# VH-VL binders against b2a6v4: the designs that were tried, part 10

Target 1, 177 residues: b2a6v4
Amino acid sequence: MTESNILLTGKPGIGKTTVIKRTVELLSCSSTGFYTREIKRGDPRVGFEIISLQTGERLPLAHTDFTTAEDRVGKYGVKAENLLGFLKEINEAMTSNKPQCLVIDEIGKMEFFTPGFHETVDKAFQSSYPLLATIMKKSHKFCDYLKNRGDTDVIEVTENNRDDLPEKLAKRIEEQL

## First folded at step 4 (VH-VL)

Design p35 (framework fv_masavibart)
Fold by ESMFold2-Fast, scan of step 4:
Formats: C-alpha cells, structure tokens, sequence
Structure p35 (fold): chain C 177 residues (1-177), chain A 120 residues (1-120), chain B 110 residues (1-110)
C-alpha cells in the first residue's frame, strides 16, 4: 500500500504551482501534463493560462475579456475546451508504458467545465504512474472524494514548508519509478 | 526583431473588394491577438478590427461591421483583412498591429502601413 | 468623430512640461485601467509610449508619464525636447471588448 498520488492544497497565491515546477525540474523522468499561470495586466489579475510540460504550448483557460463565454467563474469567462488537448496528452501518457510523472495543476472549478476532465483525473489517480497535482481547498464532492482516497496524500503548502517541499516530493516520486 | 509588413493596398472603385495581408516575423504569432487600425489622409487613428490569438473571437468597429472580415493563418504567420462593399470614406493607410499576448488592450507593435484609396 | 476627446493642439518651449488630456466615458476610460498613448511623427507609424495608464515600454524616456482620474486620462511630457514634436493619440479598451482612439493632439515645440 503506497500513496502514489500527491495532492497539494493551500491558500491562493501561496506558491503551489512553484512547488510543482521546482519538483518536476528535479525529476530524472519525463513529466506529462500541465500547470496553470496567472495572466496579469498591470496590477490586477485578468486571467489564467495553461501550459504543457511536454511541449510548452500555452492556451488561456479563463480571462475577463471572454465576455461571450457560456461558462464563468467570478469575473472570468472560461474557455474550458482549451484544456481538451492537454487531457489527451495525459490519457495517451497512461497507455505509453514509459517511466513518467503525471502532473495536473489545478483540479478546480474552471477545469470542471471541460468535457472528460472528471474521467481523466479519475484514471490518473487509479494509474500506476506517480501523480503530482494541485487541488482547490474548498469543499466539493469530487475534490473530497479525491482527498479521501487511500492511495492519496494531501499536503497543505504553507510559507513554512514551500521551499523544502520540492526536494522531498521529487525523492518520493523517484522512489516510485 | 518583431516585424509586421502590410501588403495588398491600392486604388479600387466604390462597391468593390480588396484583401490586405500582414506578414509577421520575429515572435510566436499564434500567441498574440492582432489588429487592423486605419488612418485617413490628414486625420486621426481609427481602430478597425481585432482577432484573438486562435481566431475564435473577432470584434469590429461599427463603421466596418458586416463589410470587413478579419482572419489569420497561424501556420503562415499571416493576418488578413477582407474588405467588401468599399466606400470612399474607407480611404486610409491601414496598419497591422500586435496586441499583448492573449489579450488586446493596447497596440504593442505597428507595421508601416499600406494605402487603400477608394475613388471613382 | 472620435470616441475620446483630446485637445487639437498643445505647445511648449524646450525644457517645459506639457499635459495632454483624454476624456471618455464610464464604458471606456472610466471602466478600466487600460489606457495607452501613441506618438506619431509625420509619415511614420505610431509608437507605443504608455500602456496601462502609467507604464512605459522599454526604451521610452521617463520624461513621459501617464495618469488617470475618473473618465479622464493624461499624458505629461517633462523636459520638453524638439524631437517630442509629433501627434499624440490616446486609446482605451471598452466594455464591448473593442478599442477606441482619441482625435489626436498636435504637440508643437516652438
């Protein structure tokens, strides 16, 4: 019995994505998946973009300028369909039989609008590959299910631990490979 | 170095069509929103149209809506403006301009422009 | 004609400071901090001087500064030099996801 799935949670802006990026930089294997980055204009945050760890391809997930978007979270219009290609990369990686770490940043409200997101996340958690993911702190049926899985370790990122986490997580992931 | 080179301008009669092109180089074209801006001889700048990085969103000035179509070919790093039902008041230098990454709040870089003259 | 109102002309002497206003509505200048300013010399394409109300692109002199109060944005040029003589245009993003320009201001340096 191992906890092969690592879920990072914490307050907005604490540095969860930085922990993800620094952890994957320390890995000897490839990492497949995506991370999320804020889009800033001057001082305000105006959106979020998703970036492929494999290709570096970038697409916006949400933006205040997406005024015609059907799906919304707060002030942001969400183009959840932009996540489809990234989910395809993760699904293909799970059938490749090569050593790798799966990365999903973030499991949250915006991403839930994407068709197949729930299914891809569930498969990633059930896979034999190590999974490193960030998850929203707020209660949600699917998130609570993922956090309570016996094969899943939930770690809260704080100012106290964020600088040390990348080395500890990389070592743990390497031991699974 | 960022470069935007417009072409396709010329003299056309009212009611006719003309297609402008803008060849982009020196940056990842597919990551940027793109604009067309025009300037009538001796007059000020007028925004014409914008297209999002992926071509999914397009917005037009009321003066050209229904007559002009903005499009792009990211595989060729080229922006287009199809101008139909041209009027004498469409006479202007047409500039290609780059937005700022995925959003279009200002005009980061400008081409040198191409002159369109609509005259009988 | 123009959506944003600018004075048609402004003048100053070398070393002086001048300010150009740009007045819009609550649906453009008043709605966002997305006002930009452009310099245009005769026969040349416009050049970005200020974006996001007050930010300068790399290579633009700190003599150029921007500000905004309510529905009015302002461009200030300090230590005026002869090469500053040009047309200046303001632009703003709108609540309709479009852009609008001011009518332009001709700056004359003696």
Amino acid sequence: as target 1 above (177 residues)
Amino acid sequence: QVQLVESGGGVVQPGRSLRLSCAASGFTFSNYAMYWVRQAPGKGLEWVAVISYDGSNKYYADSVKGRFTISRDNSKNTLYLQMNSLRTEDTAVYYCARGEDYFWYYFDYWGQGTLVTVSS
Amino acid sequence: QSALTQPASVSGSPGQSITISCTGTSSDVGAYNYVSWYQQHPGKAPKLMIYDVSKRPSGVSNRFSGSKSGNTASLTISGLQSEDEADYYCSSYTTSSTLVFGGGTKLTVL
Scores: ipSAE 0.006, ipTM 0.505, lowest interface PAE 10.4, mean pLDDT 87

Design p36 (framework fv_masavibart)
Fold by ESMFold2-Fast, scan of step 4:
Structure p36 (fold): chain C 177 residues (1-177), chain A 119 residues (1-119), chain B 110 residues (1-110)
Amino acid sequence: as target 1 above (177 residues)
Amino acid sequence: QVQLVESGGGVVQPGRSLRLSCAASGFTFSNYAMYWVRQAPGKGLEWVAVISYDGSNKYYADSVKGRFTISRDNSKNTLYLQMNSLRTEDTAVYYCARDYFWSYYFDYWGQGTLVTVSS
Amino acid sequence: QSALTQPASVSGSPGQSITISCTGTSSDVGAYNYVSWYQQHPGKAPKLMIYDVSKRPSGVSNRFSGSKSGNTASLTISGLQSEDEADYYCSSYTTSSTLVFGGGTKLTVL
């Protein structure tokens, strides 16, 4: 059993997504999945959008303007259904014979509202493909399970290691392919 | 040689309190999420509460929320369930059960301890 | 309350196969591959027979198998033996971070 799954944790704003993006840019194989970005066009942070690594498609996951949303995290209304197409891309990737890296940014509270998210994440962790993901630092049933898997390496991103991690992770992922 | 041994059950009047204990041995208790599951006489299984390996996260069934408190002492390898404001419908055999790293299944169960809430 | 629907009873003869269904919703059985099955003999604690839909713990006979299609999980017992007579419960994790059980199925070996 090798550790084929890489989970990045760390303080909010530490640069977990930047490590993901820089790592992906160094890979010679394709990457399938999504990353998360703040929505703040000249304003305070008003939401989060999810962006496909395959297609570049962008959809809002959470926004302060989603006042009628049933699901909420803090001041944000969550449109969890917007993540469904991104989960489909990951599920399709897992049935291909194509060398690739799976990417999930982030495994966190907002994403948990999406039907099938836990199942897709669990399947990705069990897959033969390298997985690079970010996970919330706070304790949670599903997160604790993922962090404690024997096939999973949990790395805390810090100011001291964030600039060096992308090259180290890219090399490790390439060796797995 | 995993063992879970419940204690603290008994007969108690409605509105009173009771504290259950589960003594764990044969494994590293602090690595496992722990559950309380109950079964009313002649009825099926019902999840009651869960606590994470380090005690930082706790979840409860709606039927016991606000009345029951789950806790653990990893230094003593012991799980607890504090039951307040007991009702006749809380009458059941209470099992403690082990869940390996939040895998959402119970690989080991205790023998159970009977709680009877009656006049 | 049993959130998952199981038949109240099922019966079979020695050597036959039987299947017990466990039907939930897209928020539990349909959402996750976290379905488990427990066997309970009268007066005993439940015993894990299947976890993660289809996996068997060490010591559980390969006569027991699990599967899932959509919102329905199934436990199949082949080569029925008298000691298989028991109550069987399914369980699933839910999108609200809770665990739910089926109502239980009494298996009678005729």
Scores: ipSAE 0.000, ipTM 0.457, lowest interface PAE 16.7, mean pLDDT 85

Design p37 (framework fv_masavibart)
Fold by ESMFold2-Fast, scan of step 4:
Structure p37 (fold): chain C 177 residues (1-177), chain A 122 residues (1-122), chain B 110 residues (1-110)
Amino acid sequence: as target 1 above (177 residues)
Amino acid sequence: QVQLVESGGGVVQPGRSLRLSCAASGFTFSNYAMYWVRQAPGKGLEWVAVISYDGSNKYYADSVKGRFTISRDNSKNTLYLQMNSLRTEDTAVYYCARGSEDYFWSYYFDYWGQGTLVTVSS
Amino acid sequence: QSALTQPASVSGSPGQSITISCTGTSSDVGAYNYVSWYQQHPGKAPKLMIYDVSKRPSGVSNRFSGSKSGNTASLTISGLQSEDEADYYCSSYTTSSTLVFGGGTKLTVL
């Protein structure tokens, strides 16, 4: 396959988002998409926020204080609708014809509540643009489909490889552009 | 409010080791990436090392890689720099500095300690 | 030697404006919007003046402003005051995932 999608997996807290961020900063092209950051207040982990790579805009995806949220994962209420604007940016990028790397962090249970998420992700994998994404390790019908695609390389992030991955991935993405 | 206090500096001979400490107070230490930055007498600033909020990620300047080790003890609100195989060119004031709450991708230092002097001489 | 180029010295009179340049390459200043500026008075620790090219921390005077064009970042100080006399350092993130500083600029106020 001439086109390659890069899909990072690994245990929670291993540093998948750090690999994404460092890789993006090494690229000569623009990056469109989002990354996810934990929200902490002292010791307890209280939520997750999503941050635009293009604008720096941030919105909460999940929080323990979202007690009236219809969608939930564990102790977190999920405001999946906050991801809609970020998905729109990715969809528009795929029609722009400008050199860029698409970034999706993370393809996971919280994000699946967002209307159009499956469709946007599927289109991103089919697109001619390089895609750098993180995905939950746990088995799930859609995740297993993505991991088994012939145009997709699944890389497990470990303590042994996480420091070297950004340079290797950036080189690979640049060669695809 | 935010305070960073370095200690452990002194005079040491080439080839020997020294450990620096940085005591943090006035903020939730475990939420921040931490840095060591040094300044040789009469010279400019040089980044030395960074450690992520939980200690899982560490990065070093090429000049110290393999000789220096950054570590932290979040239960004691303390940052460390273990300096091995010291050279005369490691002589500098060593500053402890705080990154941002976004964990690893902090690219600036918002608070600095007063520094501790390390002199490597024979 | 330092990776980023700054003039060794710059001078101005009270009330004037001065600009300090920080020139790098397409692998640092030209690659990212992660340029910061630090002020250091003799015998004291550095103080953050500007981050992310143009942003000011709380408590920093609006007389200090930052900008960037291509591979060169600039710190501008307007309405110079005697207390501004200090060394100024720029810093940038690099494509090698390291941080580099400029050589520093000594600002003298008459």
Scores: ipSAE 0.005, ipTM 0.469, lowest interface PAE 14.5, mean pLDDT 85

Design p38 (framework fv_masavibart)
Fold by ESMFold2-Fast, scan of step 4:
Structure p38 (fold): chain C 177 residues (1-177), chain A 122 residues (1-122), chain B 110 residues (1-110)
Amino acid sequence: as target 1 above (177 residues)
Amino acid sequence: QVQLVESGGGVVQPGRSLRLSCAASGFTFSNYAMYWVRQAPGKGLEWVAVISYDGSNKYYADSVKGRFTISRDNSKNTLYLQMNSLRTEDTAVYYCARGEDYFWSGYYFDYWGQGTLVTVSS
Amino acid sequence: QSALTQPASVSGSPGQSITISCTGTSSDVGAYNYVSWYQQHPGKAPKLMIYDVSKRPSGVSNRFSGSKSGNTASLTISGLQSEDEADYYCSSYTTSSTLVFGGGTKLTVL
């Protein structure tokens, strides 16, 4: 087996998204997928938004102001349907036969509410394309399954490795293309 | 309790169309990926198509790509296979099959219908 | 051609153990731990016997076991019984997001 899938885990705020962004900046190929960013009002974090690596399109995934949302995680209401267009881009990329890296930031509780998310993630892991993703550290049936795959390398991001990881991961992804 | 019942098979001439249906009961249909698998008389199993639990993702075997369309209606607990431009080599028993729980990967078929025979002959 | 290679037939006597191999490539059996095995009696739909290489569904006898080494998966049936006489098919997910089957193995219980 080859470890074609890279899963980044680590404590909240450690810099997993920064590792993702720096890694894709070093790639010679295109990157398809999304990354997640905190929404802040002054000092408090009030939500999370998802941003397309291809288009730069931005939509809120979760927010404290989504008070009528059916789906919730902690203090946040979740608009999981806002992730649908991003999943479509990933699914289309997997049928394009163009050299590219798939990016999913994050595989976590909020995203699980989105119809098709589990299936798209599973297909991405099984695809021939290199996958760079972040995953929640806490135990969860689907996450544990992904972490235990023989084709998947789970890397914990720490203060000691986060600055060196982008160059190492970019080289590894380039060798797979 | 889980039941899958195929219908719509029959004898059809080459170049014509046929639509198969699979009625599901005994489980929450909208939580499972669904598959069509066929078996030519006296031959082995061949995967035909898959559809995700919400209908957003579909994949086909190369032998049927561009001719067959898989679809589902979660409000009716029904899976469909629209077969166009039929060829004699499409003659087979067509099985409806349920995929694993949407929480896991590993495309396998935990429950199968009884099958419906499609015969393409002139 | 079947995408995965299985022997056409295998035979054994009651109480024996037999093994059926399923050989693929680094793009299917070798790529993932997503190998399943199906039993088919004449005139009947297939029945899942093993999934994810080695896992048994509820209600399947522990006489059936699965394993994998490199590009080859194996189904082993211990304590062979007359009702085990059937066709057995392996299946694997592929790097192309498709499913492939083996050609099938006819098991005869003598």
Scores: ipSAE 0.000, ipTM 0.447, lowest interface PAE 16.4, mean pLDDT 86

Design p39 (framework fv_masavibart)
Fold by ESMFold2-Fast, scan of step 4:
Structure p39 (fold): chain C 177 residues (1-177), chain A 121 residues (1-121), chain B 110 residues (1-110)
Amino acid sequence: as target 1 above (177 residues)
Amino acid sequence: QVQLVESGGGVVQPGRSLRLSCAASGFTFSSYAMYWVRQAPGKGLEWVAVISYDGSNKYYADSVKGRFTISRDNSKNTLYLQMNSLRTEDTAVYYCARGEYWSTYDAFDIWGQGTLVTVSS
Amino acid sequence: QSALTQPASVSGSPGQSITISCTGTSSDVGGYNYVSWYQQHPGKAPKLMIYDVSNRPSGVSNRFSGSKSGNTASLTISGLQSEDEADYYCSSYTSRSTYVFGGGTKLTVL
């Protein structure tokens, strides 16, 4: 079988999200899902926000100001419930008959706190739609499962390939539609 | 009233087969990963097998790989362990356990009472 | 058989604290934050005490705590009580998508 699922790994800050955004811009079809962006205030990184590819709506996923949040990763309080609406959009997209690419940025520790996240991701990997996703590099049972799937192509983003990847991935996704 | 009840244990000769069952009640069985864990008399715990919530993924301990098969029937809320080519060292109490394989944690959070399997000639 | 290393026994007096270690490799304890601890009283099924290194299930006393440093996870029981006397097992997920238990530690409250 061909790898219908494209899973980008790489060190933090290498440009995985930039590869996602540039790839999506080159597609002729719709893209459904979200990407993640750093929130900066002066010199320290203070959080992360999630942004809809369909609407441009954004919500904070994690922030140092979320001092009362029950879920935490490092210095960040995590409002994982803010991801629920984005998961709903992905689930609804998978029941449609429209040609589209599913996008999940990122499959990582902060997102794992969201009820239904693992189920939505697993369904997206099993779906007939092309999937373009980023995944944390560090070891994790769910990440290991996704990386080892026979229908999944794991690509490490590096300084040497990041500028060329968007065109290669867009062509590959277009050929599946 | 969350419960797991194992059955099917007994005495069997080496080289023969046994099938264990685990009946689940009080929770949505199809939403959880399920495990088999065994404990030889007077010895420690040994993980045997896991099956994902939908049955699509299965993993086994090296000691049972190729001989044991884990399966589930979500319509009957039942977990199974088919044990073939049994050896004397398979003698143990077999526990059925529940977990959240794909979720926020990876632990055996609910355990059955166990069923004893004795492999002897 | 690839088991995680635990001391065979540990002892303490009521009111004291004890710590049980669980040592593995970078492919299990050191590589993942999926370490759990189980309490087993004689003739009973195991009970989950700690999951994901340091988290307690609802109903487990805050006298039980977990931690990890490198390839070694630890279970600490503070304010020891007689009912804590039991066997304790650690477990970890592995890079092969399997699970491994420690050999077990018998806790005696003297």
Scores: ipSAE 0.000, ipTM 0.491, lowest interface PAE 14.2, mean pLDDT 86

Design p40 (framework fv_masavibart)
Fold by ESMFold2-Fast, scan of step 4:
Structure p40 (fold): chain C 177 residues (1-177), chain A 121 residues (1-121), chain B 110 residues (1-110)
Amino acid sequence: as target 1 above (177 residues)
Amino acid sequence: QVQLVESGGGVVQPGRSLRLSCAASGFTFSSYAMYWVRQAPGKGLEWVAVISYDGSNKYYADSVKGRFTISRDNSKNTLYLQMNSLRTEDTAVYYCARGLYWSDYDAFDIWGQGTLVTVSS
Amino acid sequence: QSALTQPASVSGSPGQSITISCTGTSSDVGGYNYVSWYQQHPGKAPKLMIYDVSKRPSGVSNRFSGSKSGNTASLTISGLQSEDEADYYCSSYTSRSTYVFGGGTKLTVL
């Protein structure tokens, strides 16, 4: 069992984050990291917020109202600095000596603006802890490197598998602990 | 091989309508935002419209808003521009272009060869 | 009259460096890191040379570099070659979720 890293890909809106949330709810161990939630106000998606799995703390990552933000992705202004505290939690978790699963949702363009994000992700993939992460589908040098790692299992989330994945992934993670 | 091929251009009278098509090949069309950019003879580039990867978000230049409609059919890898109430000022070569990443609207990465639209009496 | 401001023309000799400026406002060039540059040869479609202010697409020579200071973005071409003779356009994302182009700069390699 050399594949300790589980990397979920799939088309936008397919339910990758739902698979993450349902999987961590089934785990008996602690989960450290964050997941992303859409912010909706009428029309589709006005932004994205990041939520700590440990504390439930929420901070906006991107929003159409961030009109003065220097970093942007499409119609969204990005406050990448809001991810710094979450990266710190993951880095600290990797130096602890307790059973846990690391969670990164998502490895994508908005997050790449955050200083230290690439370093934290690379360390998480190399860590002894099980990692459950989502990644953007589109080609990017760093993303392609992660997808091609020998210790990484890349799973495409589809409507056909998304309901069954949480139980299967939780079982795999528990067996690694 | 990534390729974009525009069609549907021609000569039309003011006030009439015309629909342009852009056939995409060599990449996953449904993962990219798509653009229309035009260039009047001997003049510079002017952005016309953008459509998100899934068609849910559309933005237009003020000069065409209310007259032009951008749309896409991801099952056919085709982008469209419906041009209504055409004016002589709409005379231009119309290029379709692919954005960078699927969530981006930030750059015009790959361009077609263009199709000429002439609006004259 | 929404075009970004570029010089109409610039010229240089082979092996030299030239710089083309692109000036906007705090609602476009100054407000966002989404400035791109395009090269257009006569009768051809534009080609992306720089995106996100300073990044090069695969296949674009490292002789092309981009930068930004305040409301002004710049394209610099070092080691100028005859093949660089073309029209150059800048573009920027705007606070209205639209895009605007500069008027274009004709580069002549003498």
Scores: ipSAE 0.006, ipTM 0.467, lowest interface PAE 14.2, mean pLDDT 85

Design p41 (framework fv_masavibart)
Fold by ESMFold2-Fast, scan of step 4:
Structure p41 (fold): chain C 177 residues (1-177), chain A 121 residues (1-121), chain B 110 residues (1-110)
Amino acid sequence: as target 1 above (177 residues)
Amino acid sequence: QVQLVESGGGVVQPGRSLRLSCAASGFTFSSYAMYWVRQAPGKGLEWVAVISYDGSNKYYADSVKGRFTISRDNSKNTLYLQMNSLRTEDTAVYYCARGEYWDTYEYFDYWGQGTLVTVSS
Amino acid sequence: QSALTQPASVSGSPGQSITISCTGTSSDVGGYNYVSWYQQHPGKAPKLMIYDVSNRPSGVSNRFSGSKSGNTASLTISGLQSEDEADYYCSSYTSRSTYVFGGGTKLTVL
């Protein structure tokens, strides 16, 4: 079994999402999934939005203005239900038998509040499709399980490798298709 | 309004045990990592332990590893520190603190008032 | 012993700017952007002043700023006021998934 699942980790602000985006831009196949972007008001980070790779649809995942939200991470209220449509797209892609790369940015605490997130992630890792994902750096039972899978390559993004990673990862993914 | 209230401190002999509690209110306790940080009288801050939001991950300072156990009960909004085999150098004010652990954040954003533990023969 | 090196004391006059350094290694301050700063008045619990090197929590004056270069993080306080007189501690995440503090710096406003 080749390492068909690629997990990117690394320190804050290192550019994990940028590596994801540059990699998918180099792929000749379609990519299905989402990436996460910061919402800023000047310097302060006030939230995060999730963006579909297929449609460009964006929805807020977390925001400091969500003061009445039941689910929270730090100063952010989390609208985890906004991720449901994106998980549906990934689940449907896995049944299509169409050559594609699955993308999940990020496997982390905010996303864990979404019903079905663990199940969708498990299916993606078990699937025959190449998976490119970012994962939270700190240890967590589910994350450690994913990082220790025999079919999974964990790569730490650093200043030394971030500019070269997109071309190397795109080549690996193309070779699996 | 975030509030953290520690309890369970007191005077104990070396080799004995104590359990500290921290009652949390004003936020969704189950969404945050929690910390214990201590401060010996007249000295600086020393991190003791951390527990993830769901209790699945725990880390300890080398000075307490194997003797202290951090735990939480999310249904009761309460953090615990079980301290065994206490030593005189464990004498300190013990603070519970809330962490904003979301992949990229590692800091102590709100602190309780502290509870004093004195280990003396 | 503290893992991170801070000067034991620093002093300034009202309206002056001062800087407190916090020096570690590539396994803590130099390796990560997880540096935070805490203010502690006598008999009180610490208060978060800066997190993730340079970010201010809600309610903290913009007179407080943070930065980092290599293995050294710095806290700068501009427009010193008498209320700023306190102990200041830096903290950093480490490569072992632990946390370390500096020894603390006593700020005196003369």
Scores: ipSAE 0.008, ipTM 0.488, lowest interface PAE 10.0, mean pLDDT 85

Design t02 (framework fv_cafelkibart)
Fold by ESMFold2-Fast, scan of step 4:
Structure t02 (fold): chain C 177 residues (1-177), chain A 123 residues (1-123), chain B 112 residues (1-112)
Amino acid sequence: as target 1 above (177 residues)
Amino acid sequence: EVQLVESGGGLVQPGGSLKLSCAASGFTFSNYAMNWVRQASGKGLEWVARIRSKANSYATYYADSVKDRFTISRDDSKNTLYLQMNNLKTEDTAVYYCARGEDYFWSYYFDYWGQGTLVTVSS
Amino acid sequence: DIVMTQSPLSLPVTPGEPASISCRSSQSLLHSNGYNYLYWFLQKPGQSPQLLIYLGSNRASGVPDRFSGSGSGTAFTLKISRVEAEDVGVYYCMQALQTPYTFGQGTKLEIK
């Protein structure tokens, strides 16, 4: 029995997304899913955008300028509907029967507003495909469930390991393909 | 573990009012949307109203048949859901169920239901 | 409003035999996220409804594996591979794609 699901956690700004991107670049197979990038205006962070690993399509997930948004996290208004197409891509990938790594960055508060997000995540964890995902550090019912799964390895990203993790994770994922 | 207990039903004349309560326990009530569903004797299920969690600004939704007459609300400090029913009609006669809606994390929709409380609108 | 139609309305079944219930929607229940917002419930005599299947094909916690849901868009099926006495009751499908949430008229399953 192997742990086919890799969950990266760690403090904000530690480099979880960088570990994801570097790992994906080392893989011989395709990667399906998305990663999150900060939107900055000078020094302050003003939002987040989601980017497709497969197509490069990008859409804003959250922004301080979304003042009329019904869904909010901290100072950010959230346009969770923008994640719908990315969930569809992951759901379709799971039925494709082609070698690939699934990527979800991040399993967190903003993404939880999207209808079907938890179901897509749960199916990805149960799938035969290797999964590489980032998850918020704070305790929450769904996150705790995912972290406590027997098929899941939770790794805390730190300044001491972030530069070495991509090569180690890529090797592990390749061994599952 | 999870329990939903309705109360407040009874006999009322047409044009009258009733306020139903649903006491929740065994879960973090504030994280869930909550629903009212009714069932007339020997008939099918009819969705009545929904209220979302605080994270979604307590947004409310109603079936057209009850809009402007019924008001759904909640008190998270008491783990209680309410349904204020005004200008009741004979066709409102039914067993009213409290049902747990979707969680912030899970889309189970109506995974737990209360035992129901009977509302009879007649002369 | 989305109209949900079930067939049959009455389903007498011999214990140990399979049973199948159809549910049709007047509009597609397939969301842009790839899921069908179709749910199945069982109401046993004198009891409150209980969730069996969520999002078309996913079995709810504690539901025996003899129950399965299938279909997409406007046509859905609930199957019981081997009916047991405890399965007696009225089965309802429901759509949660849009408000108002609407239920089918119900299928009464009885043991012969």
Scores: ipSAE 0.007, ipTM 0.625, lowest interface PAE 8.9, mean pLDDT 88

